# VHH binders against Flagellar brake protein YcgR (ycgR), part 26

Target 1, 263 residues: Flagellar brake protein YcgR (ycgR), of Thauera aminoaromatica (c4kar8)
Amino acid sequence: MAELSTPSPASPAPLDGGRGDELEKFTLRGARQILQLLQDLITHRGLITAHTGGGHSFMTAVLKVDEERGRVVLDPSPDPQANRRALAAPRLTCVTQLDGIRIQFPLVGLGEGQDKGRPALFAPLPAEMLRLQRREFYRLQVPLAHELSCLLKAEDLARKPVEVSARVIDIGAGGVAVVVPTGAAEFVIGGTLPACRLALPDGEPIELDLEVRNLNRQTQRNGTEQLRVGLRFAALPRAADTRIQRYIFKTERALNAKARGGL
Below, E stands for the ipSAE of ESMFold2; O stands for the ipSAE of OpenDDE; V2 stands for 0.75 times the mean of E and O plus 0.25 times the DockQ between their complexes.

## First folded at step 17 (VHH; framework vhh_7n9e_1)

Design r6 (from n1 with Y111W; at its last look DockQ between E and O 0.24; V2 from the best seeds 0.00; counts 0 for: pae E 2.4 > 2)
Fold by OpenDDE, look of step 17:
Structure r6 (fold): chain B 263 residues (1-263), chain A 125 residues (1-125)
Amino acid sequence: as target 1 above (263 residues)
Amino acid sequence: DVQLVESGGGLVQAGGSLRLSCAASGFTFSTYAMYWGRQAPGKGREWVSGISGSGGSTAYASSVKGRFTISRDNAKNTLYLQMNNLKPEDTALYYCARGESYSDSWDEDYWFDYWGQGTQVTVSS
């Protein structure tokens, strides 16, 4: 009766990914979210590359999520040496893709055992999972000094038409991200906002239709809550596209010049 | 803990109707937009419909527009999807989702912070 030493819940090591602030929005930490994503991996039979460190990796899959025991079950490698490395590693970095989206998560406290009479690897549920989405469009972070705004035609909580002036925080060829005060208007992903007005510094506002693509509640440092809204350009006239591109180019050039010490 | 429990799925003939329900708990239901998605066998998750917190704004995928109606009862913490004129192509696992997006992309598929387990809808020819 080998006492399966319950591996002490090791503190999740931070994902060694890039600048922590940028990845935070792509990091799932909710237990249910993590469980759902793991279940999705199971359902899709997603192959996972498990990195054990030192340039070594092996292919595995999530076989099962044991919610009661708070553990994930992995398919062991057919290579005994790979399994030994995995068990000896302080951290297993699992990388996979689901629906074209890269998923990365750490597993710590790996153990071996049997699941339903088959050899298996066990680990506590990851404390976090990183889901990296690919962006089709480059996004310029709009300098605060530019004070770009977008007038959104929406409905308030009482279903009354309202115009909300939203600050543009990023802009690309395909859309804008804006911030609005919480409760200023209601949005729904997939909804269309017709006849909105994007204000650029170079002239009259551009009238355009916007599609709501994402919604994120953000808490500011001062404790105020804002809603970040990602908006796709649903119908963009060619002239408007040219203006937007020109603005992006000009702004990027200026930012780069400043970064080089020229301004 | 956030919970979403779908129900109302089943087998239906083409041209038939179903009404799906999603019972929500663990959060202030009325303050969140809610959504339906679906996943057909061998395909990725597809966004189907969305409704704002108050229910004043709705959105539909082009594939279901005019056939499906999303609604909600905030007093009951329940989301609904009335599906009419069902087609074999509508066969899928239907999911309820809460209205917080994981994505900040303008062109990616819709990803939400919480999904239910889903309810199976099968439309026979």
Scores: ipSAE 0.359, ipTM 0.773, lowest interface PAE 1.2, mean pLDDT 85
Fold by ESMFold2, look of step 17:
Structure r6 (fold): chain B 263 residues (1-263), chain A 125 residues (1-125)
Amino acid sequence: as target 1 above (263 residues)
Amino acid sequence: DVQLVESGGGLVQAGGSLRLSCAASGFTFSTYAMYWGRQAPGKGREWVSGISGSGGSTAYASSVKGRFTISRDNAKNTLYLQMNNLKPEDTALYYCARGESYSDSWDEDYWFDYWGQGTQVTVSS
């Protein structure tokens, strides 16, 4: 691939809602590591979603790495408008998975050309790639029968205080994920929810402050929309931590015993 | 199609102010939290600020708190960032983003599902 006439901008990390330094441990910057990861994507024929901005994306794949020219070769879209948007974009954000691990990397300076007589897209090798092994904490999938809940103190769509009982879908030492009907309350990543109450079996609810870490809209089978909210514990007292760990241990043991006794 | 179009960037002297706008289309704007991010030359992407769908709740990166104000006008489907007391370190491509993580866990790293192409802000000393 021919070198671009202007300097490429620095390789960015993905936007992470204030967690940029926490992602650094998952960031590959070594040339050999980057080449190996790109080769792994080629070998496993990983499909890549390339985001061009403005809500547009297209599916692509890394066809090869041209180490001599320092570039990657991408499969163009069958949609000519998607290719035009990609070539006009200042940056592509490429997102894919390899063995269930999310891979992200930016490409800048995208150009068009041919590879072995086939149309192709070209870009300089990324200076960094994110190989996101997301789970640093064990998390327990909460059985539906437990009906574990967290009372959230938030605001509704009219900016009025509201208390929402949210079902807890997973729990770990550092936080919970909950579901809330869409429209019941509003959240913002990076915001805090003070004085929420986590209801565990046995004992009084635990009062704790929660930080919103992620939001995800989902449409249920009956057509209703729900919002998955990832909530990190702020300062967690030792007694609360002990109760949470005890719940996780007991529940995991019970689930494992049921699986061993299966028909 | 979801579209986010930023405007209002430019060249400003240190200590000055700018107001960025982001025009949104292709979705029900008022039901989504919206965000500003930036990328400086030679640096990674940085989350700057977020605002809830109604505008009732906001959050800011520590580097801009007290100087930047996020707001929205849901009747005009427009997101704003008022930037005051600008510093040369604020020089960056600023982009708006729609906040939805496709994560199923509370400890997942974020990735916004839609974002604009950005508007350049350059702060001279």
Scores: ipSAE 0.374, ipTM 0.781, lowest interface PAE 2.4, mean pLDDT 80
ESMFold2 (binder alone), look of step 17: mean pLDDT 81; pTM 0.819

## First folded at step 18 (VHH; framework vhh_7n9e_1)

Design u1 (from n1 with A33V; at its last look DockQ between E and O 0.51; V2 from the best seeds 0.00; counts 0 for: pae E 6.2 > 2)
Fold by ESMFold2, look of step 18:
Structure u1 (fold): chain B 263 residues (1-263), chain A 125 residues (1-125)
Amino acid sequence: as target 1 above (263 residues)
Amino acid sequence: DVQLVESGGGLVQAGGSLRLSCAASGFTFSTYVMYWGRQAPGKGREWVSGISGSGGSTAYASSVKGRFTISRDNAKNTLYLQMNNLKPEDTALYYCARGESYSDSWDEDYYFDYWGQGTQVTVSS
């Protein structure tokens, strides 16, 4: 059998280790559910990455739902090229996060117009939305003042061993997310970083093995690039688990006290 | 535009070998982590293997470890997958993908920002 031509490229979607029907249980198809989820995105002012195909995307937001006309209203890009690509695309794949949960939905039939005299993009309401709740663990956003770090044992661009002190931005029972300067080391999703050291405030650093789960290149406001690395704990010993959960609990209590106005 | 063009698929009997290629253009190939994924009939997409920009670090799904080898030639902007000891379970449409994950989570499944149309691999029993 020879290679056969296929329809237009599908939108970006997660590759997972399961069957395609694993995603079905996370798929919303009820009109009421879809409207409520879109309204939640509006209320939380969620930023949405809209994929237009060909490796291109732009940032947008749902501005409103026009129930009367059965349409969703999107914020256009300030980049006219991005808007032209979106209008030309047969399918716009929207990806965002709400309360740490991945939301994905297709929009077809995108058009342009005005909403209250402001340029806007319009599409029929999606017939389905994916709400992928796979998060097993609470994760704590680490206060900047804690300056938590994790020493990563990786390799640099020249394939030489390097130790990188990475700032921890969130932590849970199952892993951490860290940031490093772009180019400080190379990572690959699925790769393992043995004998890393997580520095908690209350004791000696914890030695643990980490698995790379996601990588995101980010450009900061000053133009500096950083790499966000999602890391899962591998085979976490009970003592290390206990220390991590103690840190999370104590920090949550302290943050709750500050929210009540504690100094 | 970014282009990823897979080739090298075909029909092979169980125990055989195939080498897949992915020609990349429209971006600086050597700065991107690259991946192979696959989709079997009636199944979701499955991550297979990944390789760092320099080629120094690799990772494999447990189902292919020891049988498949990912490599790259940055001078030729080409990604490879050497597949040995093929099994009927390896029958799938194989895609190369440009690496980056859009997520702020450490416990989500893998995904990619762009991937090609794929090349078919069929393994007979």
Scores: ipSAE 0.100, ipTM 0.620, lowest interface PAE 6.2, mean pLDDT 80
Fold by OpenDDE, look of step 18:
Structure u1 (fold): chain B 263 residues (1-263), chain A 125 residues (1-125)
Amino acid sequence: as target 1 above (263 residues)
Amino acid sequence: DVQLVESGGGLVQAGGSLRLSCAASGFTFSTYVMYWGRQAPGKGREWVSGISGSGGSTAYASSVKGRFTISRDNAKNTLYLQMNNLKPEDTALYYCARGESYSDSWDEDYYFDYWGQGTQVTVSS
């Protein structure tokens, strides 16, 4: 009886598509490897999204690795409420990227203190760090000057159908990331949003079904909460795919031309 | 500490019904999306169903759609899965999971931060 290794309560794990075994291949547990990776994060000044649970997160950075004390030092949030949440959380889930690779690690036993006379957060070194390179599709960051919108067909808290106009943050061949106002609708990972409308600049909106892949609540600097939703195209007609691809290529070309000083 | 404890599994004949329960503790239950997953023998874990914090939105895997119903009682901190018209292929260890996504990628797998120990469901032919 293969002891179904209960996923370590310390690290988030995929429910769908990933054999627990595959995740292990990407998990670092060696003390030296962990220290090196943390040091690399420091060296590259990698911004980390620290998730405290309940849809709350804040931006932080690893400031120092204290090998002698076996702890990591984090930059506290400028928001006292975020820090309180962090300290109250049973686990802090840190997410970042380095060289295009997603890095995820848990911190348990968070405390506050001072490092060199400055406020800091402290935690024991993580027991494991996950390195994932799973992005299969290129994602174009949608320029603010050329906003895309997606009309989402969703339900509110009362299960009443609502239409939410969402700003598209990024787009790829397989889906979009959007921002929706907090409380505008409820989403479930794995849920399908039928008959949504993606507005492209080249013509009429594309009608498509969207699958909810991820939900991220972000608190902005101004204290406003936004919900980021990752949406996969559930069924994309060929004509729609062509239009999306054309948009991506055209926009990329324009951005590159601008970057080269041509515009 | 976050705890999820599943119950209600057992042996049932094909066409039968079961109701699973998941008792949650150690966190504000109503603020989290909750999920059911399952792992059949020799297979990987698969997503079964999800429900929003308020219960206003639900989702189902295609394999269980129309047969399974997810619900929650936030006052009792309990998640439920009503399983009807059970099939031998539904035989699996069923897990309750708390939904917290840390990915911004629409092409990644679903991530969950806490899991229960699971309850065994066996459907005989």
Scores: ipSAE 0.250, ipTM 0.622, lowest interface PAE 1.9, mean pLDDT 85
ESMFold2 (binder alone), look of step 18: mean pLDDT 82; pTM 0.831

Design u2 (from n1 with A33L; at its last look DockQ between E and O 0.50; V2 from the best seeds 0.00; counts 0 for: pae E 7.2 > 2)
Fold by ESMFold2, look of step 18:
Structure u2 (fold): chain B 263 residues (1-263), chain A 125 residues (1-125)
Amino acid sequence: as target 1 above (263 residues)
Amino acid sequence: DVQLVESGGGLVQAGGSLRLSCAASGFTFSTYLMYWGRQAPGKGREWVSGISGSGGSTAYASSVKGRFTISRDNAKNTLYLQMNNLKPEDTALYYCARGESYSDSWDEDYYFDYWGQGTQVTVSS
């Protein structure tokens, strides 16, 4: 496990999740910089994952920045429970990506209200935003049509072995993110799943050991809830690593060709 | 509001055992993943063990696997760490922590949103 932050028994986690020294150089604190970055998120219609604590999150978006009132306006969830968790949370940790750059910022003092007659969530402008470019951790959003799956060898809620076929939603050199039905298996961060099988298009599945890196019960924009599991690869044989990198590069090239071709 | 209070530390001879407790309050204990961490003098903090909300799944650092056992009693809002066959390198301040993740992907480290002040474990040679 990585570094832990200093003890803070009465306070929420810091913006950087306990790695503040390494991330300080990526942190924006200027008011103009923050406003511009929020406007960029609006312009590019970026989807934001808002973490409400307890391993829960929901998908949202910044609808506008109200400079006159010094606040951001967020899209509420159609799931009332997600909205209740957001309003009860002492802070939201918002995470998104803009042009391959990870954007992260806290919102404190979230409230509900109306924006032009429509329900909305409001919060004061964040005092800081993290803009993190990490070239060594590229990840590909897997096209649904590729049907990438990973067979997980885990345990159910009764501690019995189960095999869960999980859909791969992103993949990189170091791991995958997958979705599973809520309740299909129990996971713990730091746990290992031996002898899982990653199915790439064409060819036999790759057998690999996976480490659970994160767990999120994420409410989608349509209100449905998914269990999202981040899984790191154990050491990969050279051939397996090459197959994964080749898949990523071929898929990225195909997506770029589609974007240029106007499809 | 959220409180995590560790107890059960002390001085023990190598090969001995101790049982740590962590009393939790101010949140719905059974819904959170819980962890033990430790910090030896002059060293960074080290993750030791984790346990699922139900208690059904556990994970351990390789340095303690087979010697330490994490458990929880959700009716008493209490997390435990049974430490057997202790070694001098286990000497550290041990912390109870509540788990949290801020990642959309596999590329972020583990994070804790609350953790206790710790209980000292000292293993003499």
Scores: ipSAE 0.014, ipTM 0.468, lowest interface PAE 7.2, mean pLDDT 80
Fold by OpenDDE, look of step 18:
Structure u2 (fold): chain B 263 residues (1-263), chain A 125 residues (1-125)
Amino acid sequence: as target 1 above (263 residues)
Amino acid sequence: DVQLVESGGGLVQAGGSLRLSCAASGFTFSTYLMYWGRQAPGKGREWVSGISGSGGSTAYASSVKGRFTISRDNAKNTLYLQMNNLKPEDTALYYCARGESYSDSWDEDYYFDYWGQGTQVTVSS
């Protein structure tokens, strides 16, 4: 009877998608450092994207660090389904930013309870936290007053071609992040969306190929789920690049002027 | 526990074909993007191909485009990679990976949250 060697459990991929050795220098493992960083997140009221798996995530925050019990307290989602997903997940991957530095950490052993009479999520302190400063491209947050749209050429679940008008939430020299209605199209990371159209305010839409770099289903505070898609410019003509850069510059200037009290 | 078990690797001559399989368990297979990656000797892990949950959308690295075909059977919780016209440079440990994105950046490669143990593919000249 050949002992069917129980297949070894799949190893969790490194937080960097396989570049673990390169990221070791950016990984905090000291208990004091971890506690300090978590406390900093609390102090700065940093919003955290908690990934529960399957492309699902919700917005949360660290509410408290309980050093005595060795646990972190998180704000639960207003969506009960998101909380159920979180509790069922073998691992919660938390992503946030502090002072322009990306912070990523895993939480394992999530539970629900109450903190001071309020619903809360609890997890043991993370064993490690990753601090990464990798942003190659500046990202302009697109003002709500000046909406950009991107027409995506994609496929639905039946592989039928569909065109989806997506709202651009941020833009940089290298790509855009967009919001797509849930169920409007199916995407795969690494996939190419050909002949998409980015609408800028200065003229005709730019035709471009887009590569899907990330997918996040986010439950908003109102309970509505949105699909966020990160899209890299696969091939950007020089003229298009110039237009995008001009838009970014102009918009930044306008935002800065407004922030300085300029009308 | 998430399990990914690759099979179908082996020794093949240049120009030959292989079909890899990945048996998945411990999660709702159809709800996840699935991927193949590979690691050649002395090199880092690289992305090879990806497929959406329904199987309706696929993606390929430029190096394998036109030669490799990714597919899935959600009823069997199995991912496949048909590899045709294999080249010596395709020699690698091939991994099945569950897709997950933790980044909102278009310049970062965060595609996977779990990897299998891999299956060795060796292409001889």
Scores: ipSAE 0.390, ipTM 0.718, lowest interface PAE 1.3, mean pLDDT 87
ESMFold2 (binder alone), look of step 18: mean pLDDT 82; pTM 0.836

Design u3 (from n1 with A33I; at its last look DockQ between E and O 0.53; V2 from the best seeds 0.00; counts 0 for: pae E 7.9 > 2)
Fold by OpenDDE, look of step 18:
Structure u3 (fold): chain B 263 residues (1-263), chain A 125 residues (1-125)
Amino acid sequence: as target 1 above (263 residues)
Amino acid sequence: DVQLVESGGGLVQAGGSLRLSCAASGFTFSTYIMYWGRQAPGKGREWVSGISGSGGSTAYASSVKGRFTISRDNAKNTLYLQMNNLKPEDTALYYCARGESYSDSWDEDYYFDYWGQGTQVTVSS
């Protein structure tokens, strides 16, 4: 009877295909390594998404590592409600990226206080940190000057069909991340949104089926909550794929030209 | 402490039906997406179905679509899986899982933070 190791409450486990064992290879548990990685996050001013549970998250940063007290200091949210959620949560799951590598770590025992006269969140040092390099697809950040939209066919809380116009924030060969107004629709991870329409600048919208891959209610710095939805292309016709690739290429080229001082 | 306790599994003949239940405790049940997964002998875990916090949205694996129905009673903190027209290939340990998303990537696997012990479903030919 293979003791199905109850996933350590410290690390989320994939339901599909991921051997929990594979995550162990990428998990740092050494105190020195953890401290170094946290220090690197501070040095690079890495923004951290802190997940409080129930699909809620807020943006934070590691402000300080207090080795003497064995604690990490985080920047509190400007939203008092987000901070309350964080403090009430049994676990804060922090996610960030450093040098293209995803970093994930749990914080347990969150408290509030002051650091140098400023409000701060405190937690004991994480017992483990996960470093994952899984990005298979390049993601183009959609420029604000060239907005893309995706019309989502979804359901509301009453299971009534609704159409939601979502802003595309990033796009890749495999999918899009979109922002949806809070309360506009309800989603489930793994769900399919049929016959959605992705609007590209080069012509008519592309009709496609989208699979919901992730949901994040993120509190913005201004205190506004936004729902971010990661959507995978479930079935992308070849012609549509070509159009998407062309858009990505063209946009990247334009961005690079602009960055090089080209008008 | 978060707890998920599955029940309702058993032996059933092909074409039969079962209803699984998952009792949840230790967290605000209605605020989480809940899932059913399963693990067949010698195979990895696979996603079966998901339901939004309110129950307004549901998702199904292609292998069970049209046969299985996920539902929830938030007042009772209970998740259900109605399984109809069961097949031998549905034989597995079925798990209840709490869903939490930590990724912004569309190419990553689904992540779950808590699992039950599972309930065994065996479908005989």
Scores: ipSAE 0.315, ipTM 0.663, lowest interface PAE 1.4, mean pLDDT 86
Fold by ESMFold2, look of step 18:
Structure u3 (fold): chain B 263 residues (1-263), chain A 125 residues (1-125)
Amino acid sequence: as target 1 above (263 residues)
Amino acid sequence: DVQLVESGGGLVQAGGSLRLSCAASGFTFSTYIMYWGRQAPGKGREWVSGISGSGGSTAYASSVKGRFTISRDNAKNTLYLQMNNLKPEDTALYYCARGESYSDSWDEDYYFDYWGQGTQVTVSS
């Protein structure tokens, strides 16, 4: 039974979320290049964040490209609710990275079915893909063993002050990304969280103001849900900046030494 | 399928007040962060204010703090912007937007996924 088509009365955001003309030079529209890029994502086992709307996303991967039918095959979530959101969404906005380059593409007409006896999601090949090579700040993926947390001074659903201890999952010169327990606090993009405390392994926690830059309820590939919050540093003091850069440098050096088979 | 319809704009004298409304349909309104933005002639889009799905958290651009109040009525699927002490520099096309972020980190810009067509606010001296 075919779904009833409805008109789109509101203007949809451009592929780049409102920066269309500025990013046109990074947009791929050639069928051969799109197929090769999708194949590269398969070969490198690239994890993809598929945004389903309403601040919800799930982690997926391209399992294969069906060139004859002009379709991509995606890994469904173990969480049935995430799959239902994906199938109900008029558009999936897929975001990933390949060799440090941001890849973004829309999928329209998502359907469900089976591939080799396994549940799978299908969509027509995207007509365009964004390959964005511009990034101002390096970000470090924080090792789980590190004691990086950020105490957030926020408000709960009743508009009362609350302190939330959030795990830092990445850090750079300009900000952090954190995981926050569901329902612990209410956030709004553009909002400021004053007097937060970033705990680094060396020395006292850093007091700083944070600006909420993104907010995403993400279903992980194991089906668990997390609230991810992107937080930009506001007016970072010079001494604090130095400590953050030192932490990033030392951690990156240690990780690279272990990857090379340290003595 | 998403519909966002603004109303309440018009011509007003400096120092006056207006209340903008945005009627939302085609989605579960209460689960989305909502925003007001504006665009003056010949200028880029400016973020004005945002509000959480529950209405419990709000944020404002520095240029409007203390003068504008964002609110929502989830039972009526309606977003509001109360604008007080209006100034000529507030003249713009005001639009509501449904908020989405496609970023997984702090270093990427914010996105709206749907915007209304807007309602004109003109503040005369």
Scores: ipSAE 0.013, ipTM 0.353, lowest interface PAE 7.9, mean pLDDT 80
ESMFold2 (binder alone), look of step 18: mean pLDDT 81; pTM 0.829

